# VH-VL binders against a6qqv9r220to316: the designs that were tried, part 19

Target 1, 97 residues: a6qqv9r220to316
Amino acid sequence: DCRICAFLLRKKRFGQWAKQLTVIKEDQLLCYKSSKDRQPHLRLALDVCSVIYVPKDSRHKRHELRFAQGATEVLVLALQSREQAEEWLKVIREVSK
Short names: E, the ipSAE of ESMFold2; O, the ipSAE of OpenDDE; V2, 0.75 times the mean of E and O plus 0.25 times the DockQ between their complexes.

## First folded at step 9 (VH-VL; framework fv_roledumab)

Design f3 (at its last look DockQ between E and O 0.81; V2 from the best seeds 0.82)
Fold by OpenDDE, look of step 9:
Structure f3 (fold): chain C 97 residues (1-97), chain A 118 residues (1-118), chain B 107 residues (1-107)
Amino acid sequence: as target 1 above (97 residues)
Amino acid sequence: QVQLVESGGGVVQPGRSLRLSCTASGFTFSSYYMHWVRQAPAKGLEWVATISYDGSEKQYADSVKGRFTFSRDNSQDTLYLQLNSLRPEDTAVYYCARDDYWGYFDYWGQGTMVTVSS
Amino acid sequence: AIRMTQSPSSFSASTGDRVTITCRASQGISNYVAWYQQKSGKAPKFLIYAAKELQSGVPSRFSGSGSGTDFTLTINSLQSEDFATYYCQQYWDYPLTFGQGTRVEIT
């Protein structure tokens, strides 16, 4: 029923990150605090978000997907690899059509 | 540069207690989860405990639950591991290690030796 | 707990050899595997994360592969400084677990 799922990092305040089970279901992005949680901690409607991929480089410590609603950044996720980021980006683009 | 320095190890009898410390430097301490990992002589690595940013969340290996207590003082950039009811099988080098948010250990201290023997 | 079965436990090799160490997880853990090197009397050194991502500063002769349950660490052209014990580790879920270790000895 989900398009894609994985443990990703969600950016928090003060440079912290939270490892969370992240799922795309239908046109929604869901974050769970743990795999045991039945309810998501975060819900994001992907159809109203723009998403950009920021690859890891000398300036960025990890691969990121940044979600914005209009001019406001609403979510930053970190991925383990370029391949994973591209996979998620592909799914996001598909469900956002 | 990231540095982790353990201290507090020693030789104790079974049932006794020790308190280990780990002093961190070279990074924003409060922005990282921290771990203890131990290694018995001539044995492999064993995860012991994890503590969250502010210490509000802690995870322990089953082998140490109820006996070990993990804490941190972010104002002093220091970790603590209280070792109670020590057993011979707790004999090991104890390492503190930094979590790069995923659950792996990107930096390690030099370790401090704990010996439990009668 | 997720068990990481590492093999072999030890073996001898020569400088210049291609070395392969394997680690099998008791369940699917995607690519949430790290590798460490530990030299005698020293703390472990972080080598690889996400199964195949090389940590900065680690020589390119080290590489990792695998996904799901089977993972491999490869040293292409073993150097004298590479004789050590290597460990895999899963960070898919708690408790965090290591493989038993593989000691690479000089022939």
Scores: ipSAE 0.876, ipTM 0.955, lowest interface PAE 0.5, mean pLDDT 96
Fold by ESMFold2, look of step 9:
Structure f3 (fold): chain C 97 residues (1-97), chain A 118 residues (1-118), chain B 107 residues (1-107)
Amino acid sequence: as target 1 above (97 residues)
Amino acid sequence: QVQLVESGGGVVQPGRSLRLSCTASGFTFSSYYMHWVRQAPAKGLEWVATISYDGSEKQYADSVKGRFTFSRDNSQDTLYLQLNSLRPEDTAVYYCARDDYWGYFDYWGQGTMVTVSS
Amino acid sequence: AIRMTQSPSSFSASTGDRVTITCRASQGISNYVAWYQQKSGKAPKFLIYAAKELQSGVPSRFSGSGSGTDFTLTINSLQSEDFATYYCQQYWDYPLTFGQGTRVEIT
């Protein structure tokens, strides 16, 4: 029932990060604080978000997916590689049609 | 550039204590998770402990829980590992290691030797 | 705890050989595997994360592969500086665990 899942880094205030189980299920992105939690700490409807990929390079420390609702950035995720980021982006685009 | 330097190792008798230190330079220390990893003579690597960037979260290997205490001083860019109730099986080189949140160790110190022997 | 089992435990090879080291996890861990090289008397050196991503400065003769439970480190055309012990490490869940090591020795 879930389309994709992985432990990703979720950006917190002041540039801090948290490693969280991140899942796309149906039209929603869910973050869990630990693999043991039954309730998500974050729930985001993907059909109302725009998403951009910012690759890691000499100026950017991390591969990031940045989510916005309108002009407001609502979530930043870090991924381990370009390939993982592209995989996640493809799934997000498919469910947000 | 990035440097980690361990100190405080030595030869002690079983049941005694030691305090290990690790000084960091060349990076923003307070932005990283830090770990201790040890290696017994002629043996493999064993993860010992983890501390979060602000010290609020800690994890320990079962073999050291209740005996070892991990702390950090972000104003001095220094880690501490308090080793209490030392046993012969704690004999190892102790490394400090840097982690950018994922759980793998991108930089390691040179290690400090702890020998627990009667 | 997630067990990481390396094979072989040791391996004799000559300069120029292709060396393959395997690592098997006791459960699925996706690609959450790192590899390290350790020379005698020295600290481990980080080589690979995410099963196949080479750290900057690591020679291209090193490669990693695998996902799920089965992972491989390959050294193509072994060089004299590559004689060392190699460790895999999982970072899926705590406790963080290493394989027991594979010693690559000169024939």
Scores: ipSAE 0.779, ipTM 0.924, lowest interface PAE 0.8, mean pLDDT 93
ESMFold2 (binder alone), look of step 9: mean pLDDT 94; pTM 0.961

Design f4 (at its last look DockQ between E and O 0.94; V2 from the best seeds 0.86)
Fold by OpenDDE, look of step 9:
Structure f4 (fold): chain C 97 residues (1-97), chain A 118 residues (1-118), chain B 107 residues (1-107)
Amino acid sequence: as target 1 above (97 residues)
Amino acid sequence: QVQLVESGGGVVQPGRSLRLSCTASGFTFSNYYMHWVRQAPAKGLEWVATISYDGSEKQYADSVKGRFTFSRDNSQDTLYLQLNSLRPEDTAVYYCARDDYWGYFDYWGQGTMVTVSS
Amino acid sequence: AIRMTQSPSSFSASTGDRVTITCRASQGISSYVAWYQQKSGKAPKFLIYAAKELQSGVPSRFSGSGSGTDFTLTINSLQSEDFATYYCQQYWDYPLTFGQGTRVEIT
């Protein structure tokens, strides 16, 4: 059904984040406000996105995956660990082929 | 530096009310979910309530639902916990704590003691 | 609610010892576990998140491991300042829940 799922943080405005159930299904990234929601709050076509991994360091408070369509950043997700970020990045790259 | 300072604790009889406050400093208060966690004497930690950035969303433990009300004033960087219909089992040190967006508590206040006894 | 069963409730140890505390979740919660240290008469201190990520400023002798339902906190070489009560906590879902705590006492 889904390739990968986890609770991740979605970047909001003014430095806020929202914890959301995040799922990759087929070539789509889906965000749900809660695990009980039947419909995703956000849908993102991964085949038209470029994704970069920004690791946590002295300048960044958390591990991030940043999604862009062309020159426009459309989504930023925060992960709990490097391992989780790499796992998600791997899946994203696989479904984006 | 992040600081959280609780106040308002005291000794009250069962059925009475008490209002706790928590004053935050050292960070952008409105950018964080906040929590109350309590600890009965010689007991473990118990999550009590969570409030969202602007207070539009609140979560309560079943043990306090309908009796406790969580609120916040972002202009004053202050949290409030209204404790109504207090019971002896509500006796505890009440901590306010900051949520680093995931649901764990990265900073805690020193706590304020609430004692409910006849 | 997700139950966090922590063990043991208490035990005695000596400085220099390797100590391990375990926490079992009633359901799979991936790595959404935090650990806290609480000294007598003090507020809890945040130690670990994501089961194994050490909070900044926490000594490297502390480590966490586990995923799914079984989690552990390890102190590689116990120091005098480490005698305290430790708590695990899940943040997979509400209600947020803690283990019952493990008191580490001096022998």
Scores: ipSAE 0.889, ipTM 0.958, lowest interface PAE 0.5, mean pLDDT 96
Fold by ESMFold2, look of step 9:
Structure f4 (fold): chain C 97 residues (1-97), chain A 118 residues (1-118), chain B 107 residues (1-107)
Amino acid sequence: as target 1 above (97 residues)
Amino acid sequence: QVQLVESGGGVVQPGRSLRLSCTASGFTFSNYYMHWVRQAPAKGLEWVATISYDGSEKQYADSVKGRFTFSRDNSQDTLYLQLNSLRPEDTAVYYCARDDYWGYFDYWGQGTMVTVSS
Amino acid sequence: AIRMTQSPSSFSASTGDRVTITCRASQGISSYVAWYQQKSGKAPKFLIYAAKELQSGVPSRFSGSGSGTDFTLTINSLQSEDFATYYCQQYWDYPLTFGQGTRVEIT
């Protein structure tokens, strides 16, 4: 049913994060508080977003995908590895065509 | 340096209570999930409880639900674990551990020993 | 609860040996596995997250692999400080669970 899913970190205020089940389904990115919730806490239409990947390095603690609508950053996700980030980025770009 | 120091362990009879503390230093305490993990003598590791960075969410192992209560005081960088209705199978070294949100434990304290015996 | 089964439970090795420890999950957990080293009388030390990602400061002789249900910790060219018990841990879902441990002893 879904194209890809994993538990990722969703950025909150004050440098804090929440681990959420993150799913790409059709052209939507969905974040759920747990795998048992039927209602997402976030629904993001990927066709109106741009996304960039900021790799973890000596200056950046985390691999991040940063989503924007226009000039406004609307979502930041952290991923565990470059490989996971690249896998997710590939799917995002395919479904947002 | 990141440092976690547990205290409050001891020898108690079954049915009694103890309160464990863990004092944190060297990091922004209110940005981290914290856990208790225990290890019975000559046995493996068992996760006991989790508390979110602000204390609003808590999780417990089934073996301790209803008996143990986890709390944190972010103004004093301190964790508390209230151990009620203690049983012999609760005998273990209790570690506090830091979690950078993912569910794995990147720093551990040195542990405090709890012995529950007649 | 997701069970984590390690093998072997113990074995003997010499400095310079290559050793392999396996960990099997009772269900698919993607790569949500961490590994720890514990020396007698001390707290566990964090080594690996995401099945294969080395924590900063961990020697490159340690490596991890696997996804889904089968995971491996490898130590290339054992050093004297590597004799310890090793644990895998899943963090896909609560309750968080550990393997039973693998004790690496000096021959």
Scores: ipSAE 0.795, ipTM 0.927, lowest interface PAE 0.8, mean pLDDT 93
ESMFold2 (binder alone), look of step 9: mean pLDDT 94; pTM 0.962
ESMFold2, look of step 10: ipSAE 0.780; ipTM 0.926
ESMFold2 (binder alone), look of step 10: mean pLDDT 95; pTM 0.961
OpenDDE, look of step 10: ipSAE 0.887; ipTM 0.957

Design f5 (at its last look DockQ between E and O 0.83; V2 from the best seeds 0.84)
Fold by OpenDDE, look of step 9:
Structure f5 (fold): chain C 97 residues (1-97), chain A 118 residues (1-118), chain B 107 residues (1-107)
Amino acid sequence: as target 1 above (97 residues)
Amino acid sequence: QVQLVESGGGVVQPGRSLRLSCTASGFTFSSYYMHWVRQAPAKGLEWVATISYDGSEKQYADSVKGRFTFSRDNSQDTLYLQLNSLRPEDTAVYYCARDDYWGFFDYWGQGTMVTVSS
Amino acid sequence: AIRMTQSPSSFSASTGDRVTITCRASQGISSYVAWYQQKSGKAPKFLIYAAKELQSGVPSRFSGSGSGTDFTLTINSLQSEDFATYYCQQYWDYPLTFGQGTRVEIT
């Protein structure tokens, strides 16, 4: 039922990241602490979020998708590759229409 | 630069205990998961244990569960592995390694040798 | 536990050769595979993550590929310093597991 799923890193405080099973279902982004969890730890309505892709470069250690609601950043996900980031970005754009 | 330095290895008899240490430098220690990985002589790599940022979560290989205890002191940038009830099959070089959040090991120490023999 | 079956266990090669090492996962693990190089008497060195992402500082002659269950490490034009043992590792789930290693020896 999910459009896309993968283990991604969710940005935490103090420069930490949490590896979480991340799923896009319908128009929502869901994060699970583990693949065994039945309920998501985080739910984000994608239709009210703007998303930007920040590629890995000399200043950024990893590929990121940054989610904002208005002027407030509400979520930062790190992906393993550019291709993965583009894949997720595509899905996000599709469900956010 | 990232550095990891293991210590505490030695030769012990079966059933004895040993405590390994790993001192980290060159990065914000408390912002990383850390691991122990071991390698028996002329054998491959075996994951031993993982500890979370503040030590609140720990994972152990089945081969060491109930015998080994992983801990960390973030104020000292140091990891500890308490090896209890040691067995000959625990003989190995023990490496501490840093987790770049995904579960792979981007930096390794030089290792410390643990020998368990009668 | 996810088993990583690495092949071959060892082989001989010459400088300039194109070498390929394979790793098969016992289940689908997407691209969550890392590769390491270990020289005799030394700690492993991190080479590749996400199956194909080259770690900074690693020569471009190293490359990785694969997704799902089958993964490959390739060294294009083997250099003298590349003779070592290589390991694949999955980080899809705990317990973290390694392949048994591939020793690349000089012919």
Scores: ipSAE 0.885, ipTM 0.956, lowest interface PAE 0.5, mean pLDDT 96
Fold by ESMFold2, look of step 9:
Structure f5 (fold): chain C 97 residues (1-97), chain A 118 residues (1-118), chain B 107 residues (1-107)
Amino acid sequence: as target 1 above (97 residues)
Amino acid sequence: QVQLVESGGGVVQPGRSLRLSCTASGFTFSSYYMHWVRQAPAKGLEWVATISYDGSEKQYADSVKGRFTFSRDNSQDTLYLQLNSLRPEDTAVYYCARDDYWGFFDYWGQGTMVTVSS
Amino acid sequence: AIRMTQSPSSFSASTGDRVTITCRASQGISSYVAWYQQKSGKAPKFLIYAAKELQSGVPSRFSGSGSGTDFTLTINSLQSEDFATYYCQQYWDYPLTFGQGTRVEIT
């Protein structure tokens, strides 16, 4: 059904986050508030995004994937580890050509 | 230094109420999820309740739903757990615990004892 | 609710031993497992998140492994301060649940 899924943190306003089921299916990234919701709160076409990985370090509290469309940041996800971030990044890059 | 200090435990009769408090220091309280976790004497750990950083979302274990109410006051860096209609099986040490959104507890208080007996 | 089952429930060990504790989830939970140490009369102490990520300040003799349903905590060379009860905890979904604990005793 999907290429990868996990509960990740989706960045909200200020320094706030929401834990959401995040799924990559076909060429889209989908975020759901819970595993029980049938409709995503976010749908993002990966072929029109660039993505960068910002690792956790002395200045950064979290491992992050940051998505942009042009110059506009449209999504920030936090992941638990570098390994998880690299796994997700690989899938995103395979999907988006 | 992160510190969490629980208070308000005691010995009460079944059907009575208690209010537990947890005071926080050494971190930005309003940026964290907070939890109560309890441990009955000589038993394991049981998650009781969760409250989001602003108090807008709350979750309760089925064993306490409808009887316990979790709240927070971010201006005083304080959590409250109202324990109503107490039962003997609620007898436990109650810990408050900090959560950086993921659902695991990176800091714990030392606990406050609640004993429910006739 | 996701059940977490630890094994063994207890065992005896000597300093210097390699200790292995297993935790099994009733369904797949990816790597959403934390481990805690609790000494008698004390609050639990956080050790590991994401199945294998060691919290800062935790001695390197502690390690975690596993994914899916089967998880392991290993103490590579047991020290006298490591005699305690160890708990796993899943954070995939609510309700958050713990294993029943594994008590590590001195021989």
Scores: ipSAE 0.802, ipTM 0.935, lowest interface PAE 0.9, mean pLDDT 93
ESMFold2 (binder alone), look of step 9: mean pLDDT 94; pTM 0.961

Design f6 (at its last look DockQ between E and O 0.87; V2 from the best seeds 0.85)
Fold by ESMFold2, look of step 9:
Structure f6 (fold): chain C 97 residues (1-97), chain A 118 residues (1-118), chain B 107 residues (1-107)
Amino acid sequence: as target 1 above (97 residues)
Amino acid sequence: QVQLVESGGGVVQPGRSLRLSCTASGFTFSSYYMHWVRQAPAKGLEWVATISYDGSEKQYADSVKGRFTFSRDNSQDTLYLQLNSLRPEDTAVYYCARDDYWGYFDYWGQGTMVTVSS
Amino acid sequence: AIRMTQSPSSFSASTGDRVTITCRASQGIRSYVAWYQQKSGKAPKFLIYAAKELQSGVPSRFSGSGSGTDFTLTINSLQSEDFATYYCQQYWDYPLTFGQGTRVEIT
């Protein structure tokens, strides 16, 4: 059903994160609180977003994908590794073309 | 330096209760998930319970669900595990462990021993 | 629950040996595997996350590999301080589960 899915960290306010099942289905990114939830807590149309990858390094604590609609940042996801981030970025870019 | 110190273990008879504590220092306690993991003598590791950074979400292993209650006090940087209706199979060293949201345990305490026997 | 099966349960090794420990998950868990070292009477020490990412301060002789269901921990040249029990742990979903452990003994 889905193009890719994994548990990623979704950025919340005040430096907090939530581990959520993150799914790309068709042209949308969906976040679920658990694999058992049927309703997403977030739905994001990828064709109207830009995305950048900020790799983890000496100045950045996490591998992040940052999503914007225009000038507004609408979502930040953290990933465990560069490899996972590149895998997800590839899918996101294919869908948003 | 990150430190976790468990306390409250002891020897008790079956059916009794204990309250374990874990005090944290060297990190922003309220920004981390915390867990209890136990290890029976000469046996492997068993995850027991998880609590979210604000205490709003909790998970328990089936073996302890309904008997154990996990809580945290972020004003005192302290975790609590209430162990009710203790059974001999609950005999173990109990560790508290820190989790940076992903579900793995990057820092562990020294453990506190709980012995349940007649 | 996701079962984690380690192999072997134990074995003897000498300083300088290349040691390989395997861990198999009962279902696909991507790379959501951590490894720990535990010496007798001590707390576990965290080594590896995401199947192959070394925690800061862990000696480079340790490495991890695998994805899906099959994972390995390798110690390239065993040192005297490496005699211990090693555990894999999945963190894909609850309940969080460990392998049974692999004890690496001297001689």
Scores: ipSAE 0.782, ipTM 0.928, lowest interface PAE 0.9, mean pLDDT 93
Fold by OpenDDE, look of step 9:
Structure f6 (fold): chain C 97 residues (1-97), chain A 118 residues (1-118), chain B 107 residues (1-107)
Amino acid sequence: as target 1 above (97 residues)
Amino acid sequence: QVQLVESGGGVVQPGRSLRLSCTASGFTFSSYYMHWVRQAPAKGLEWVATISYDGSEKQYADSVKGRFTFSRDNSQDTLYLQLNSLRPEDTAVYYCARDDYWGYFDYWGQGTMVTVSS
Amino acid sequence: AIRMTQSPSSFSASTGDRVTITCRASQGIRSYVAWYQQKSGKAPKFLIYAAKELQSGVPSRFSGSGSGTDFTLTINSLQSEDFATYYCQQYWDYPLTFGQGTRVEIT
């Protein structure tokens, strides 16, 4: 059904983050407010997005995947670890081929 | 530096009420979920309640639902826990704690003791 | 609710020892586990998140492992300041739940 799923943080305004069930299905990234929700809160077509991994370091508090459409950043997800970020990045690259 | 300071604890009889406060400093208070966690004497940790950024969402442990009310005043960087219909089993040190967005507690206050006894 | 079963409840150890504390979740929670240290009369201290990620400032002798249902906290070469009670906690779902705690005492 889905390629990968996990609770990730979605960047919001004012430095806030939202913990959401995040799923990659087909070539789309879906975010759900909870695991009980049947409809995603956010849908993102991955085939039109560029994604970069920004690792946690002295300047960045969290491991992040940043999604952009053209020059516009449209989504920032935070992950728990480098390993998780790499796992998600791999899947994203596979479905975006 | 992040600081959380609880107050309002005391000794009360069963059925009475008490109001706890937690004053936060050293971070943007309104940008974080906050929690109460309690610990009965010589016992383990028990999650009590969670409140969202603006207080629009709240979660309570089943053990306190209908009796405790969690609120926050972001203009004062303060949390409140209204403890109603207190029971002896509510006796505990009550900690306020900050949520680093995932649901774990990265900073804790020193705690305030609540004793419920007849 | 997700139950976190922590073991052992307590044990004695000496400085320099390698100690291991385990926590088992009643269901799969992937790596959404945190560990805390609590010294007598003090508030808990945040040690580890994501099962194995060490919080900044925590000594490297602390480590965490596990995924799914079984998790472990390890202290490599126990120091005098490490005698305390340790707790695991899941943050996969509400209600948030803790293990019963493990008291590490001096032999």
Scores: ipSAE 0.893, ipTM 0.958, lowest interface PAE 0.5, mean pLDDT 96
ESMFold2 (binder alone), look of step 9: mean pLDDT 94; pTM 0.961

## First folded at step 10 (VH-VL; framework fv_roledumab)

Design g1 (at its last look DockQ between E and O 0.91; V2 from the best seeds 0.87)
Fold by ESMFold2, look of step 10:
Structure g1 (fold): chain C 97 residues (1-97), chain A 118 residues (1-118), chain B 107 residues (1-107)
Amino acid sequence: as target 1 above (97 residues)
Amino acid sequence: QVQLVESGGGVVQPGRSLRLSCTASGFTFSNYYMHWVRQAPAKGLEWVATISYDGSEKQYADSVKGRFTFSRDNSQDTLYLQLNSLRPEDTAVYYCARDDYWGYFDYWGQGTMVTVSS
Amino acid sequence: AIRMTQSPSSFSASTGDRVTITCRASQGISSYVAWYQQKSGKAPKFLIYAAKELQSGVPSRFSGSGSGTDFTLTINSLQSEDFATYYCQQYWSYPLTFGQGTRVEIT
């Protein structure tokens, strides 16, 4: 039972990315290596995060959602378009109350 | 500018082997997934193989699995595709292609022709 | 494997025409579709990603639409350089697969 799912890029070390199935279920964001995996590579409670959208432009190669807990950035996701980013941001905000 | 140059194609008999190479320039090679895509004469495009930015993960089309081996040398900005046990249906132009992680191909080489026949 | 079916297989058109090419996926693939143009004897050229997003440098007469299983590439006011074969490609899951191609020919 997913609120939303898509393959998004999860930022890794050294400017690298991983394409992962990203799912929002209830108040959790989950990243899986493939749709066949039972265990997520990442589980993030959305009610304790703040999220900002950084759009793609001449200085930024990608549309990004950046997640923080306090002052610490804990996750960066890349999305393919502004439309997709806004759709995901809407769901995240609804879940976070 | 981004450049991809394939080489190593040729005419070989069935059951023989070839090694294709692709030399990359104009971008940070080790930050990109790379692919081979082939096209039989007067036919459509067929994805053949994928290799991750560091070579640790690879995917192959079922039609070539077990016969083709994809590798990369990030110190030389070069890709290799070893084509073993070649069959007439492997006859195609072979393109190397760049992928910015998503699975689509934003830059392509001009291809190298492999013909399997006598 | 996800099959991509293009329609039509070929199409004759004149400069100035509006051309629409369709691509149908055998299962839902969200908007994970790219489009390519290929001229005879040349490598494919990347046009569109995410079903609707034009690559930089692609003329604005090209547009894409669709989500789920049904996708279209539209060329508004066809130009002489647009006569080519067009391919859709899904990148939702491996194996990555292309449509069979649509050849746009001059009448």
Scores: ipSAE 0.806, ipTM 0.933, lowest interface PAE 0.8, mean pLDDT 93
Fold by OpenDDE, look of step 10:
Structure g1 (fold): chain C 97 residues (1-97), chain A 118 residues (1-118), chain B 107 residues (1-107)
Amino acid sequence: as target 1 above (97 residues)
Amino acid sequence: QVQLVESGGGVVQPGRSLRLSCTASGFTFSNYYMHWVRQAPAKGLEWVATISYDGSEKQYADSVKGRFTFSRDNSQDTLYLQLNSLRPEDTAVYYCARDDYWGYFDYWGQGTMVTVSS
Amino acid sequence: AIRMTQSPSSFSASTGDRVTITCRASQGISSYVAWYQQKSGKAPKFLIYAAKELQSGVPSRFSGSGSGTDFTLTINSLQSEDFATYYCQQYWSYPLTFGQGTRVEIT
C-alpha cells in the first residue's frame, strides 16, 4: 500500500536526470530504477527531511521538490506539472507530521 | 539553439548495411538520452531506438532488435545508427531526437531518407 | 507494448473551427502522453507533454487533456498553419509508441 506513486525525475550529477518510479510508502520515499525492480535503490526517511517546492518559471526549467536533511540537500525530484508537485508535496507533508 | 542534423541515408539493396549519423549542437550532448524515430513513406511515426547518456544503456524496437546498433560519440556530439540486414520495411525517413528525460522528444532533426529496395 | 489508438485518422476542417483529436491507451498511463504536429515534408514538432502541458512557444489555442487511458488534443480555433498531421505518444514505458496519426485537412 503506497500513498502515491509516479515516474519522476531524480536529479543526478552534471545536470543529468533519471526517470524513476517514485513511491511514498508509510513515511518513506522510495525510488526504483525500474518498475520491475523489487528493491528500491533509494530510501529516504521523510520524517527527518524538509521539503520545498520550486515551481517551474523563467528561471527554473522544471517543477522540483527539494529534500534536505538539516542543511544538506539529499534529493531533488522533478515533476511534470504544478498539480503533480502539489499533490506530492501534500502527501509528503502528511506523512512527515 | 538546439540543432540535430542527420546524414547517411541512401538507397540500398535488401540485406545490405547503412550507417546513419546525427550531429547535435546547441546543448550539452552528453546530458541527454537520444533517440531514433523513423517514418515510412505516408505512414506514422515509429520509435526505433534509445541510447543513454554514455551509451551504456540501449533500447531497441522489436522490429529492429538484433539488426540495428545505436551508438554515440560524446566527444563529437554525434549519434550513430548502424543498420544491418536491411529490409524493404526499413524504408523510412530516420529522425534523431532528443529526450527531455521523460521519454518524449522535444527536439527533432530534419531526418535522413533510407530506401531499401531490390 | 502499449498501444495508442488515435482517432480519427483524418478529417476536414475550416479555419476558426474547434477541432478535437483523441488518443486511447491500451492501459493506464497516467498523464505520460505527448503530442506532436507534423507538416508535410517536415519533421515533427513537439507540442504538449504530460497530457496537458503546453511546450514553450506553442500557441495557446492548443490544449491537451486526459489521464489514464483517454487523451485529447484540442485546437480551439484552427488557423491556416495548423493543417497538419498530429500524433500522440506515450512515454509511460518502453517501447515508446505513437498513435497512428490524425491528418487535419482544409475543407
Scores: ipSAE 0.894, ipTM 0.958, lowest interface PAE 0.5, mean pLDDT 96
ESMFold2 (binder alone), look of step 10: mean pLDDT 94; pTM 0.961

